# VHH binders against p53848r504to814: the designs that were tried, part 35

Target 1, 311 residues: p53848r504to814
Amino acid sequence: TYIMAIFNATPDSFSDGGEHFADIESQLNDIIKLCKDALYLHESVIIDVGGCSTRPNSIQASEEEEIRRSIPLIKAIRESTELPQDKVILSIDTYRSNVAKEAIKVGVDIINDISGGLFDSNMFAVIAENPEICYILSHTRGDISTMNRLAHYENFALGDSIQQEFVHNTDIQQLDDLKDKTVLIRNVGQEIGERYIKAIDNGVKRWQILIDPGLGFAKTWKQNLQIIRHIPILKNYSFTMNSNNSQVYVNLRNMPVLLGPSRKKFIGHITKDVDAKQRDFATGAVVASCIGFGSDMVRVHDVKNCSKSIK
Below, E stands for the ipSAE of ESMFold2; O stands for the ipSAE of OpenDDE; V2 stands for 0.75 times the mean of E and O plus 0.25 times the DockQ between their complexes.

## First folded at step 18 (VHH; framework vhh_ozoralizumab_d1)

Design t2 (at its last fold request DockQ between E and O 0.69; V2 from the best seeds 0.00; counts 0 for: pae E 2.8 > 2)
Fold by ESMFold2, look of step 18:
Structure t2 (fold): chain B 311 residues (1-311), chain A 120 residues (1-120)
Amino acid sequence: as target 1 above (311 residues)
Amino acid sequence: EVQLVESGGGLVQPGGSLRLSCAASGFTFRDYDMYWVRQAPGKGLEWVSEIYPKGGSTKYPDSVKGRFTISRDNAKNTLYLQMNSLRPEDTAVYYCVKDLVYLGSSFDPRGQGTLVTVSS
């Protein structure tokens, strides 16, 4: 299992008494500490840098501001002699294709796109042009301002175009109880499949893609728990679609899965904790269950505490 | 590098049987899901069957379920498709496929395939 450590590139509010951005040297020192903590317990670590908030209803930094916050930091991380570069994998959390393109120029390895290409139709072209880049295709609905109103998974977006669905060798239509209890995860799987089809048809290679069911994006806290429990279903889900003169077949079984439960709103409902930092301990228990259900990568805030729980 | 060679196709009467083989090389065969897909004349590709690496776990679309059986021999790096109760609509070129995630407009079979013709 890989550990993806979250790093938010935020301004240093005390520098020059204003909204100045954080000192790259200070941010780099924090990242070195994160890497040290992770590499004590793991063979490698992924650092996920974000220069624009993707929380629902958050105010979005401009593209220029996102670049200014994130790209120099990524470059500094890659150029550091204090980091074991062969063990540090660098990810940028962005849904903007131009930000991704700039990050690739300075040595990022992964584009972590919470929208799965939904927010920027040029993203797939950027990924396709760079076959060494890993792309995280995440599920959401709508946009940052609307996604919380779209957590109704009672009707399938692909509708009656779906001909058959399977979990392993089981046709879901043969088992009414399974069909009824898996509506949520099958909706997510079908919508991921739709976006996966678009990525492949735009030239992205299958080996570039990890999927992420998008905990906390267009989902209630109870839905997040169902998704975590149903990761084995998602990882063994396949379906066929009706197509004119042809068939479309999608199989998620061989797709690596990322889950990012850390410090999401639903942890507060589980633990009733007030402070986001206190949620890191409770997150460790959730992360352990994500791995137990088959997640290939987990995204966390507190690598040290969560890594102990994974052990 | 990866090579998949299909064989065993031919002409058969409706209701007859045929066994297809696929010789695999250039990869560790026992580690991969294997698939059969087919293309009828003038039509697109259709998924026909899947088998897990160790064998035993298989799945089929309704169009062939109960009539076709996929199997593998990991010692011989060979994939099989036993086709029973053949119908004219089973007429197609059959391809074996490694590690199929997506079958659609951007998919290209690796082998040359083997032609199965079901005709009275």
Scores: ipSAE 0.539, ipTM 0.838, lowest interface PAE 1.7, mean pLDDT 81
Fold by OpenDDE, fold request of step 22:
Structure t2 (fold): chain B 311 residues (1-311), chain A 120 residues (1-120)
Amino acid sequence: as target 1 above (311 residues)
Amino acid sequence: EVQLVESGGGLVQPGGSLRLSCAASGFTFRDYDMYWVRQAPGKGLEWVSEIYPKGGSTKYPDSVKGRFTISRDNAKNTLYLQMNSLRPEDTAVYYCVKDLVYLGSSFDPRGQGTLVTVSS
């Protein structure tokens, strides 16, 4: 299991009136500490740098601002002699292709896109042009402002285009109990599959892709829990569909899965913790659950404690 | 270089049987899912069968389920497709595919195929 440490390069992380350089140094020191904490128990650590909040209904920074916040920091991390570079994997949390391009230039390894390519039609091309880069394809619906209203999974978005569905090697139609209970995860799987197809069609390689079912994105708190429990299904999900008078077959089997439950609202809902920072303990429990259900990677804020949960 | 060589095709009457083979080289055969796909005249590619590397789990579409059997010999780097109760609609060029990305992708390695004709 890989641990992905969240690092938000937000204005709150910048000193009021300080030089950009001073801010970078401070942030770098924080990152060094994070790495130290992670590497105490793990062989490697992923640092996911975000210059723009992607929370539902969040105010979106401009592309320029996102670049200003994230790219110099990523560069500083990659050039730091205080970090064991061979053990540090860099990720950028962005749905913008231009930000991704700039990040790649300065040494990022992973593009973490919460939109699965929906928000920027050029993202897949950027990924395709850089075969060494990994791409996290996340599930969502709508956009940052509308996604929470789209948490309706009673019907499949792909509708009648779906021909057959399989969990492992079994047709879902033969699994009566499972069929009715797994509409959500199958819907998520199909939509991920659709984005997957588009990625591949744009030249992205299968081995570049990790999938994220998108906890907290166009999903209710109950749905998030259900998704976590159904990760084994997602990891073994395949389907056929009609497309352009041809058959398409998609198999998500053996694709790495990332889950990012850390401090999410659904945890707060359960524990009645309004403050996200108070959700760290419960997050640890959820992280353990994520791993138990087969997550290959977990994205977390509290690296130190979550590392313990992972081990 | 990945090489896949299909064989065993031919003319058969409805209700007849054929066994296709695929000789694989240029990759670690035992580590990959293997597939059979087919293309009928004037139609697109159709998924026919899948077999996992370990455990021999197999998967079929409804169109061939109960009639076709996929198998593999990892020691011989060979994939097989036993086709029974053949129908005219099974007429197609059959291809062996390594680790199908998704059907229709130009990135899926496959051989030249072997023609199966089912006709009275």
Scores: ipSAE 0.831, ipTM 0.922, lowest interface PAE 0.6, mean pLDDT 93
ESMFold2 (binder alone), look of step 18: mean pLDDT 80; pTM 0.820
OpenDDE, look of step 18: ipSAE 0.796; ipTM 0.907
ESMFold2, look of step 19: ipSAE 0.244; ipTM 0.693
ESMFold2 (binder alone), look of step 19: mean pLDDT 80; pTM 0.824
OpenDDE, look of step 19: ipSAE 0.623; ipTM 0.847
ESMFold2, look of step 20: ipSAE 0.148; ipTM 0.629
ESMFold2 (binder alone), look of step 20: mean pLDDT 81; pTM 0.824
OpenDDE, look of step 20: ipSAE 0.000; ipTM 0.224
ESMFold2, fold request of step 22: ipSAE 0.441, 0.000, 0.374; ipTM 0.796, 0.142, 0.764
ESMFold2 (binder alone), fold request of step 22: mean pLDDT 81, 80, 82; pTM 0.832, 0.813, 0.837
OpenDDE, fold request of step 22: ipSAE 0.000, 0.790; ipTM 0.262, 0.902

Design t3 (at its last look DockQ between E and O 0.01; V2 from the best seeds 0.00; counts 0 for: pae E 16.0 > 2, placed apart)
Fold by OpenDDE, look of step 18:
Structure t3 (fold): chain B 311 residues (1-311), chain A 120 residues (1-120)
Amino acid sequence: as target 1 above (311 residues)
Amino acid sequence: EVQLVESGGGLVQPGGSLRLSCAASGFTFSDYDMYWVRQAPGKGLEWVSEIYPSGGSTKYPDSVKGRFTISRDNAKNTLYLQMNSLRPEDTAVYYCVKDLIYLGSSFDPRGQGTLVTVSS
């Protein structure tokens, strides 16, 4: 299991070049500490740098601001002699293709896109042009402001065009009880599949793609828990559909899965912790569950403690 | 280099049987899911069967379920498709495919294919 450390890049004071450097140095020191904590128990660590908050209903920074916040830092990380570079994987949390491009230039390894390509039509092209880059394809609906109102899931996310569905090697129609209970995860799988197809059609390779069912994005707190429990189903899910008088078959089997439960509201709902910072202990427990249910990667704030949970 | 070579196709009457083979090389065959797909004249590609690396799990579309059986011999790096109760609508070029991304793509890599013609 891989650990992805969340790092939110703080805005630097737009005054002089010197202040920018000082801010980068401070952030780099924090990242060095994160890496040290992670690498104490793990062979590698993923640092996920975000220059723009992607939380539901969050105010979105401009593209320029996002670049200013994230790109110099990523460059500094990649060039740092204080980090074991061979053990540090860099990720950028962005849904913007231009930000992704700039990040790639300075040495990012992963593009973490919460939108699954929905928010920027050029994202897949950027990924396709860089075959060495990994792309996290996340599930969501709507946009940052509307997604939480879109938590209604039907039997078929892609409608009546769905012909067959398989969990493992079994047609879902032969699994009566499972069929009714797995509407959500199958729906998520279908929508991920749809985005997957578009990515592939734009030249992205399967080996570049990781999937994220998008905990906290267009899901209720109960649905988030259900998704975690049904990760084994997602990892073994395939389906056929008719599209424009042609058949499409999508197989999600063996695709790596990322879960990011860290400090999420659904945890707070359960523990009655209003403050996100108070949710670290419970996050550790949820992380353990995520791994138990087959998550290949976990995205967390508390790297030190979650590293222990992973082990 | 990944190579897939299909064989076993031919002309058969409706209700007849054929067994297709695919010889695989250039990769660790036993580690990969393998697929059969087919393309009928004037039609797009159609998924026909899937088998997991161990051979213990298989999947079929309704169109061939109960009639076709996919199997593999990992020691021989060979994939098989037993086709029974063949129908005219089964006429197609059949391809062995490694790591099927999704049906609708080019299915690279694949072999030259083997033609199966079902006709009275």
Scores: ipSAE 0.569, ipTM 0.828, lowest interface PAE 1.0, mean pLDDT 91
Fold by ESMFold2, look of step 18:
Structure t3 (fold): chain B 311 residues (1-311), chain A 120 residues (1-120)
Amino acid sequence: as target 1 above (311 residues)
Amino acid sequence: EVQLVESGGGLVQPGGSLRLSCAASGFTFSDYDMYWVRQAPGKGLEWVSEIYPSGGSTKYPDSVKGRFTISRDNAKNTLYLQMNSLRPEDTAVYYCVKDLIYLGSSFDPRGQGTLVTVSS
């Protein structure tokens, strides 16, 4: 299981308290420490740099400001002689195609897009033009201002455009008979699959894509827990759907999965902690659960605390 | 249809207190985070408070922390904001919000809001 360490280059962070809003030299020193903590137990580490908050109650940085905050830092990380470059994988947390393009120029490996291409229609073209780049396709609904209003998922196994579904190595009727509420993860899988097909149609290759069900994006706190428990269903999911009067087969089986439970609101809701940093203790327990249910990558704030949970 | 009706505003002197209420209907109130936001004359929208569905966790910006208290009664589908030690800069129209809105955008509150004026 890979560890993705969050590094926020933004003044507006509820979970990070703005502690990394400093000059590039200071930020690089913090990243070297993160890498030491992760590489003590792991063969590699992914550093996920973010310059624009998409949290509720935050003001999104302009594209220019996001570039100013994140691109020089990514360049500095890649050019550092104090980092084992063959063990450090760089990711940028952005939904903007122009930011992704600039990050690719300075040596990023992964584009982590919380919108799954919904917020910028040019994103898939950028990824397709760069076949060496890995893309994390995340599930959300609507946009930043509307996403929390869109957490109602149908109480039916199949959406209107979906003709037939399969959960491999299991009987869908048996799942329904157990009354284990799998309809949520199946609906999320269908929506991920729709975005996946759009990416493929735009030239993105399957081997470029990791999927992320988007904990905390267009989900209630109870839904986040259901998604974590049902990761095995998502990893074995496929379906047929209508597209331009044709039937299209979408197969999510064996797609690598990222989960990012760290410091999310739903953890604080369970623990009743107000302070996002206090959620680090509870995050370790949730991360262990994510790994136990089959997550291939976990995105965390506190690498040292969570590292033991991953092993 | 979702409806949110704010009340309890008025004119109050600096240092005074007011309690705002928001009556909610058209959705399962106990399933949602709820928010108070405000808009001062000639200013953009400002987030004021957030409360979890259970009522067990609350959040505030520094501008009101320690003076304002958000609460909810899920049995009555009602959200509250207790405002103490009011200052002239608290003068605004206050709205309750079921859904998160982007600050600085055109807002589309579901209710008319309730006006709080803090003046001597």
Scores: ipSAE 0.000, ipTM 0.171, lowest interface PAE 16.0, mean pLDDT 77
ESMFold2 (binder alone), look of step 18: mean pLDDT 81; pTM 0.822

Design t4 (at its last look DockQ between E and O 0.01; V2 from the best seeds 0.00; counts 0 for: pae E 14.2 > 2, placed apart)
Fold by ESMFold2, look of step 18:
Parts: structure tokens; C-alpha cells; sequence
Structure t4 (fold): chain B 311 residues (1-311), chain A 120 residues (1-120)
């Protein structure tokens, strides 16, 4: 299982931000330390750089500001002689195709798009033009300001387009017996699958894609727990649907899955307290559960402490 | 239709106490983080407290920590704010807010609020 470490290149909301190039040396030093700590425990590390908050209802940096925050840092990381470049995988957390394009120019490996292409219709074209780039196709609904209002999963968005569903390694009769209990994860799988087909139709290759059910994006805290528990269903899910006047088969089996549980608010609901130390240990337990249910990659803030909890 | 109705405000002397209530309807109250925010005369909105859906986790800014206690009764769809050791600077209109964000700086009060005036 790969560890994706979060690095926020966003300014402190309480500071007099604006020292963009003055901070790059400090940020690079922080990343070097993060990488060394992670590589002490793991054979490789993925660093996920974000220049724009993707939290629901957060204030969005402009595209120009996101580029200014993120691209020079990615370039500095790739140019560093203090990092084992063969062990450090770079990801950029962006939903903007122009930001992705600039990041590719400076050596990023992964585009981590929480919108699954919904927020920028040019994203799939950028990924298709760069077949060496991995793309994380994440599930959400609506946009940053509306997604929390869209957490009702009783009516499938693609319902009349879906012809048949399967969960491999579980016979069809078991799925039918569990239908009311699996509405959420099947809805997520169908919506991911529809976006996956749009990516394929735009020239993105299956081997470029890693899927993410999007913990905390258009989901309540209870739904986040259901998604984690039901990762085995998602990893074995397939269905047929109508698309572009053709019937297509969507098979999510064997696609790598990312989960990002770290420091999300639902962890605090599980612990039912404000003890930061307890919340850090609860994060570790949730990460271990994600791995146990079959997540191929976990996105965390504190690699060192989460790794200790697992070991 | 989502409704949040604040009550329990009034005039109290410094050092006094008040308990604010917020009646919620039109959504599954027990699924949401809830906030109290306040607006002092001529000032912007200031968050005052946060409580998780279970009621077991609460947060406060330094300005009210130790004096205010947020709680909820999910069976009654009601949010509370116990305000002790009140000070003149606590004078404000208090609103309850359903959390549609992950602790962003933007709040969108839906109710009329309830006025708390702390004056000798």
C-alpha cells in the first residue's frame, strides 16, 4: 500500500500571506524532511501538493494564484539533489486543467482531481495528451459550495442508463439480498464509472486511472464509514450502461483505489472527544482499516504517526 | 424546508448566565455539525462554538472558552448554548448554523437570531 503525504502550499489564513517565492526554500526543506521520515519507514513516498483548498465550501484561490503557490514548489522538488528522485512520486491536488498542464511541464507524476473532471471539461484532454501521467478520478457531486447538499443517495443519477450490475466474488443473489445496504457504494461506483467512460472516450487510458470514492465530498460522516467498510464491493464492481448510443461495460475490478481519511471531520465524530492525541491515534486506526478493507493508497497528513499506528 | 429558530436571549447583568436554544427542522439534525455564531453591533460574524453530531466533541475560541458550553439533544432536534460569566463584550445577536463546510471562514445564518445584551 502506497502512502500519499499531504502538503498544503496554501498560506495561513491568519497571516499576511504574499511571500510566495520567499517561502519556497522553507517549503522545500519541510518536504525534504517529510520525504526522509517517510522513506525511513517505506520504500517510496507520494507527496501530494495542494495550492487551493478542496474542503467543502472553502474559499477557492484563483487559477493564477494556485499556479503561483504550487508550480515553483514542484519544480524545486524535482530539481533538488537532496531527494532520491526515484523514490519520490509527486502529485498535484488540483481540479484545474491549466494547473495540471503546468505541473506536468515541471515533472509531476500524478494529477489528483477531486472532481473527476466535473469542474474542468478540459482535464481529460490534458491527461490523454500525457500518457505517462497517473490520474486520480475522484467522486463528488456538484461543486465546492453545493456538494454537502447532494449527499442523498437513494436515487441513482444514472439509474435508467444502467442495464446490469455485478459484484465479482459475490454472486448476483447476494448482491440482491444486500441492495438496500449497498445503495451508497453502488451509486458511487456507477458515478465513478460514468466519469471513467467519459475519460476513456476522451483518450485517457485505463492504466492511467486510479479511483477515489471521495471521503468527505458530498458524503455525510456516516456515509464515509460505509464507504470504508464497502471498499471490497467497489473494488469488485462492474455494470453495463448506455453511453453515446452504445452499450458499454464498466469494470472497476483491479483498478487501484485511493482513500483519504486523514484529519477529516468524520474521524472526530468517531472518537466523540476533542483530545488531539486521541484523534491522531483514531486517524491511524482508520488508516489501518482502509488498508485492511483493500485500499491501495492512503492519503495522510502525518506519515510518521500513522505509520507507527499500523506497525 | 430547512429552519433554524433561535431563542433564549435577553438582558442580563455582567457575570450572569443565559441558555440559548435553537430548534431545527427540515433536515436530519443528528447528521450535521452545528455552530453558534454571533454578530456584535457594527461587527462581522464571529464563530462561538462547534459541536459534532454525536454531541461528544466541542470546540471554542479563546474568547469564550471555559465560559460557554454547546450541547445538543438529537431526540428533540435542539441545539443549546449555555453562557456563563457573561461580559459586556458578549453582547451580540446569536445565530445557530448548520455546518455546510469543513471549518471554512464563511458562515450563512438562516434564522433571525436571538439578541443577548450584557449590561449593568
Amino acid sequence: as target 1 above (311 residues)
Amino acid sequence: EVQLVESGGGLVQPGGSLRLSCAASGFTFSDYDMYWVRQAPGKGLEWVSEIYPSGGSTKYPDSVKGRFTISRDNAKNTLYLQMNSLRPEDTAVYYCVRDLTYLGSSFDPRGQGTLVTVSS
Scores: ipSAE 0.000, ipTM 0.234, lowest interface PAE 14.2, mean pLDDT 77
Fold by OpenDDE, look of step 18:
Structure t4 (fold): chain B 311 residues (1-311), chain A 120 residues (1-120)
Amino acid sequence: as target 1 above (311 residues)
Amino acid sequence: EVQLVESGGGLVQPGGSLRLSCAASGFTFSDYDMYWVRQAPGKGLEWVSEIYPSGGSTKYPDSVKGRFTISRDNAKNTLYLQMNSLRPEDTAVYYCVRDLTYLGSSFDPRGQGTLVTVSS
């Protein structure tokens, strides 16, 4: 299991060149510490740098601001002699293709896109042009302002275009009880699959893609828990779809899965912790569950403690 | 270089049987899921069968379920498709593939395939 450390880049440095450098240095020191904590127990660590908040209903920074916040820091991380570079994997949390491009230039390894390509039509092309880059394809609906209203899931996310579904090697029609209970995860799988096909059509390679069912994005707190429990189903899910006189078969089997439960509202709902910072302990427990249910990667804030949960 | 060479196609009467073979080279055959797909004249691609690396799990669309059987011999790097109770609608070029992802795209890695014609 891989650990992905969340790092939100909040530069005070909208001011003059000197202040920007000081801010980068401070952030780099924090990242060095984070890496040290992670690498104490793990062979590698993923640092996920975000220059723009992607929380539901959050105010979105401009593209320029996002670049200013994230790209110099990523460059500094990659060039740092204080980090074991071979053990540090860099990720950028962005849904913007231009930000992704700039990040790739300075040495990012992963593009973490919460939108699954929905928010920027050029994202897949950028990923396709860089076959060495990994792309996290996340599930969401709507946009940052509307997604939380779109938590209704139907039996078929893609409607009548879906012909057959399989869990493991069994047609879902032969699994009555499972069929009724797995509408959500199958719906998520279908929508992920649809985005997957579009990515492939744009030249993205299968080996570049990781999937994220998108905890907290267009899901209720109960649905988030259900998704976690149904990760084994997602990892063994396939379906056929008729499109343009062709039958498309989407197989999600053996695709790596990322879960990011860290400090999420659904945890707060359960523990009655209103403050996200108070949710770290419970997050550790949820992380353990995520791993137990087959998550290949977990995205967390509290790297020190969650690394223990993972180990 | 990945190579997949299909054989065993031909002309058969309705209700007849054929066995297709696919010789694989250029990759570790036993590590990959394998698939049969087909393309009928004037139609798009259709998935026909899937088999897991170990051979223990197989999947079929309803259109061929009960009639077709996919199998593999990992020692021989060979994939098979036993087709029974053939119908005119089964007429197509059949392809063996290890990845469905790029089918029909500019990255389509399909070989020549083998033609199956079911006609009275």
Scores: ipSAE 0.328, ipTM 0.726, lowest interface PAE 1.5, mean pLDDT 91
ESMFold2 (binder alone), look of step 18: mean pLDDT 82; pTM 0.836

Design t5 (at its last look DockQ between E and O 0.02; V2 from the best seeds 0.00; counts 0 for: pae O 13.3 > 2, placed apart)
Fold by ESMFold2, look of step 18:
Formats: sequence, structure tokens, C-alpha cells
Structure t5 (fold): chain B 311 residues (1-311), chain A 120 residues (1-120)
Amino acid sequence: as target 1 above (311 residues)
Amino acid sequence: EVQLVESGGGLVQPGGSLRLSCAASGFTFSDYDMYWVRQAPGKGLEWVSEIYPSGGSTKYPDSVKGRFTISRDNAKNTLYLQMNSLRPEDTAVYYCVKDMTYLGSSFDPRGQGTLVTVSS
């Protein structure tokens, strides 16, 4: 399992007077410490740099501000002589194609797009032009300001365009019971699959893509738990749909899956009646369960403590 | 390089049977999912069957389920499609495909395929 360490190049809070953030040398020192902690337990680490908050209802930095916050930092990381460059994989957390393009110029390896291409129609073209770049295709609904209101999945709908779906799990054979309990993860799978179709049709290659069901994006904390439990279903999900004179087939089996279980609000709900020391342990247990259910990559805030739990 | 060579097609009457073969080379055959895909005259590509590397799990669309059987012989690097109870709508060029996660407008089969014609 790979560890993706979150590094926010954004202010977490605003003062009355404006934004404050550390200089690049200070940020680079923090990243060196994160890498040191992760590489003590793992042969490689992925650093996910974000210059614009993707938290629901957050105020979005301008494209120019996002570039100013993130691109020089990525360049500095790649130019550092204090990092084992063959062991450090760089990701940029952005939904903007121009930011992705600039990040690619300075040596990023992964574009982590929480919108799955929904927020910027040029994103797939940028990824397709750069076949060496890995792209994380994530599920959400709506936009940053509306997604919290779109978490209703009880109305499972197979549209007219979807002809047939398949789930293969050798341990689960009761289709009628399975359908009721898996509405959420199958909806997520179909919506990811529809965006995957768009990516492939725009020239993105299958080997560039990782799938992220988007914990906390258009999902409640209880739905996050369902998704974690049902990762095996997502990893075995496929469907067919109509496309004019032909059939489109999408198979999510063997697609690598990323989960980001350590969101502050989600962890807070799970641990609300537990003291602070016990919350650190509970966070590690949630990350371990993501791995146990089959996540190929986990995105975490506390690399040192989570890495010890994962081994 | 990866090579997939389809054979076994031909003319058959409705209700008849036919067995297609696909000879694979240039990769470790036993490591990959394998697929059959077909293209009817004047139509786009359609997924027909999937088989896991071990041969232990197979999938079919409803249009062929119960009539077609995919199988593989990993020792011979060969994929098979047994087609029974053939119908005129099964008339198509059949292709074998390695490791498919998408079949749609941007997909192009590598080989020439093998033609199956079901006609009186």
C-alpha cells in the first residue's frame, strides 16, 4: 500500500488582515521531515501538494494564487539535494488544467483532481498530452459550494444509457440483498465510470488513471464508512452502456484505488466521545481498515503515526 | 511485441456451433485477463466475454450468456470461444483482446480478427 502525505501550501485560517504562509525554505524543511518519517517505514512516499483548499464550502484561491503557492514549492522539492529523488513521488492537488500544466513543467508525477475532470473541461487534454503523468480520477457531485447538498444516494438510478452492470465478489452471492446494501458504492462506480469514459475518449490512457471514490465529497460520514467497507465491490465493478451503433464497456477491476480517510470532520464524528490520546489510535485504526478492505493508496495528514500503524 | 492471432471463423447455419481460437505471444499470457470482442457489419464494437487469468471466473453480456463459453489454456497460450446455438445477429468479426478496461469509440483491435457468418 502507498502512503500519500498531505501538504497544504494554503493557509488553514484567515486573519482579519489576510493570508499568512511559510516561505519555501520552511515548507521544504517540513517536507524533508515528512519524507524522513515515511521513508523510515516505506521504500517510497508520495507528497500531495495543495495550493487551493478542496474542503467543502471553502473559499477557492484564484488560479494565479494557486500557481504562486504550489509551483515554486514543487520545483524546490525536485531540486533539493536533501531528498532521495528516486523515492519521492510528487502529486499536485488541483482541479485546474493550467495549474496541472505548470506543475508538469516543474516535475510533478501525479495530478490529483478531486473533480474527476468536472471542474475543468481541458484537464483530460493536459493528461493525454503527458502519458508519463498519473491522474487520480475522483468522485464528487456538484462543486465545492454545493457538494454537501448532493449526498443523497437512496435513489439509485440506472439511466437508459446503462444496459447492464456486473459485480464479482467470490464471498458474496446474494444478489437481491447485495443490491440494497450496495446502492451507494454502485452509484459511485457508475459515476466514476462515466468520467473514465470521457477521459479515455479524450486520449487519456488506462495506465495513467487511479480511482478515488471521494470520501467526504458529496458523502456523509456514515457514507464514508460504507464506501470503505465496500471497496472490494468497487474494485470488481463493471458495466455496459449504449453508444449509438455500439456498446461501451467499462471495467473498474484492477484499477488502483486511493482513499483519503483522515479528513478532520470525518475523524471528528467517529471519535467524538474519545479523549485526545485515544483519537490518534482510532485514526490509525481507520487507516488500517482502509488497507484491510483493499485500498491501494491512503492519503493521510499524520504520516509518522499512520506509517507506524500500517507497517 | 504482443501478438494475438484469431482463427476458427467461417460460415455456419443458424443453430450451429463454432469454436474460435486466439494464439497469444509476446507476453506472459497467464498473467492477464482476456476478452472476446465482436464487430457486426456496419456496427461498432461489442464486448462478448471476459475470463480471469486462472480461467476460474468468466463474464458474459445477456445477449450471449448460456450460448457462448470462453476458456483458456495457459500452457498453450491460447484463448477459446465456444459458440453454440448461433443466430444471424452473431454474424461479426471476432477479436481477442488483452487486459481490456474500456471498449468504446477510441478502441481499435490490434489484429484482423476472424469472421463468423451465420446465414441460411
Scores: ipSAE 0.174, ipTM 0.649, lowest interface PAE 5.3, mean pLDDT 79
Fold by OpenDDE, look of step 18:
Structure t5 (fold): chain B 311 residues (1-311), chain A 120 residues (1-120)
Amino acid sequence: as target 1 above (311 residues)
Amino acid sequence: EVQLVESGGGLVQPGGSLRLSCAASGFTFSDYDMYWVRQAPGKGLEWVSEIYPSGGSTKYPDSVKGRFTISRDNAKNTLYLQMNSLRPEDTAVYYCVKDMTYLGSSFDPRGQGTLVTVSS
């Protein structure tokens, strides 16, 4: 299991030239500490740098601001002699293709896109042009401001276009009880699959793609829990659909799965913790659950403690 | 520019029928999956129907299955939704959508929608 450390680059880091460097150094020191904590127990660590908040209903920074916040830091991390570079994987949390391009230039390894390509039509092309880059294809609906209103999931998300569905190589029609109980995860899988096919059609390779069912994005708190429990189903989900007058087979089997439950509102809803920072302990428990249900990667704030939970 | 213009909404009694239309322009209509979605007052968006480019495959949620029929005329760049046996809970603004994956995103081509009110 891989651990992905969340690092949010703050606006204060990008004031005047001299202050910018000071901020980068400070942030780099924090990242060094995070890496140390993670690498104490793990062979590698993923650092996910974000220059723009992607929380539901969050104010979005401009592309320029996002670049200013994230790219110099990523460059500093990659050039740092204080880090074991072979053990540090760099990720950028962005849905913007231009930000992705700039990040790739300075040594990012992963593009973490919460939109699954929905927010920028050029994202897949950028990924396709860089076959060495991994792309996290996340599930969401709508946009940052509307996604939470789009949490209605029903059977037949793809309607009659779906010819067959398989779970564990078994036709879902033979699994009556499971069929009714897995509408949500299959719906998520189908929509991920649709984005997957679009990525492939744009030249992205299967080996570049990781999937994220998008905890907290267009899901209720109950749905988030259900998704976690149904990760084994998602990891074994495939279906056929008609696309562009042809039948296509989508197989999500053996694709790595990322879950990011860290400090999410659904945890707060359960524990009655209003402050996100108070949710770290519960997050650890949820992380353990995510791993138990087969998550290959977990995205977390509290690297030190969650690292222990993973082990 | 992608444009979708919905029409056909109105007031209908329970058990009545309506036929919605969506005029599409600004893209190759015949190449895209098309959808109907609806939003009831105070509720989120709900998927209502899907049709593949060729028109051969359609999908419905349980809430409207057997009552609603989606169809398309690619020659006219028009999407249709035949709604039968309408219920009060079907009251909503109905939108035509190009590719559900872009719903709510910056690429969402939804039009203004058409209001359907089912009331006695």
Scores: ipSAE 0.000, ipTM 0.229, lowest interface PAE 13.3, mean pLDDT 89
ESMFold2 (binder alone), look of step 18: mean pLDDT 85; pTM 0.856

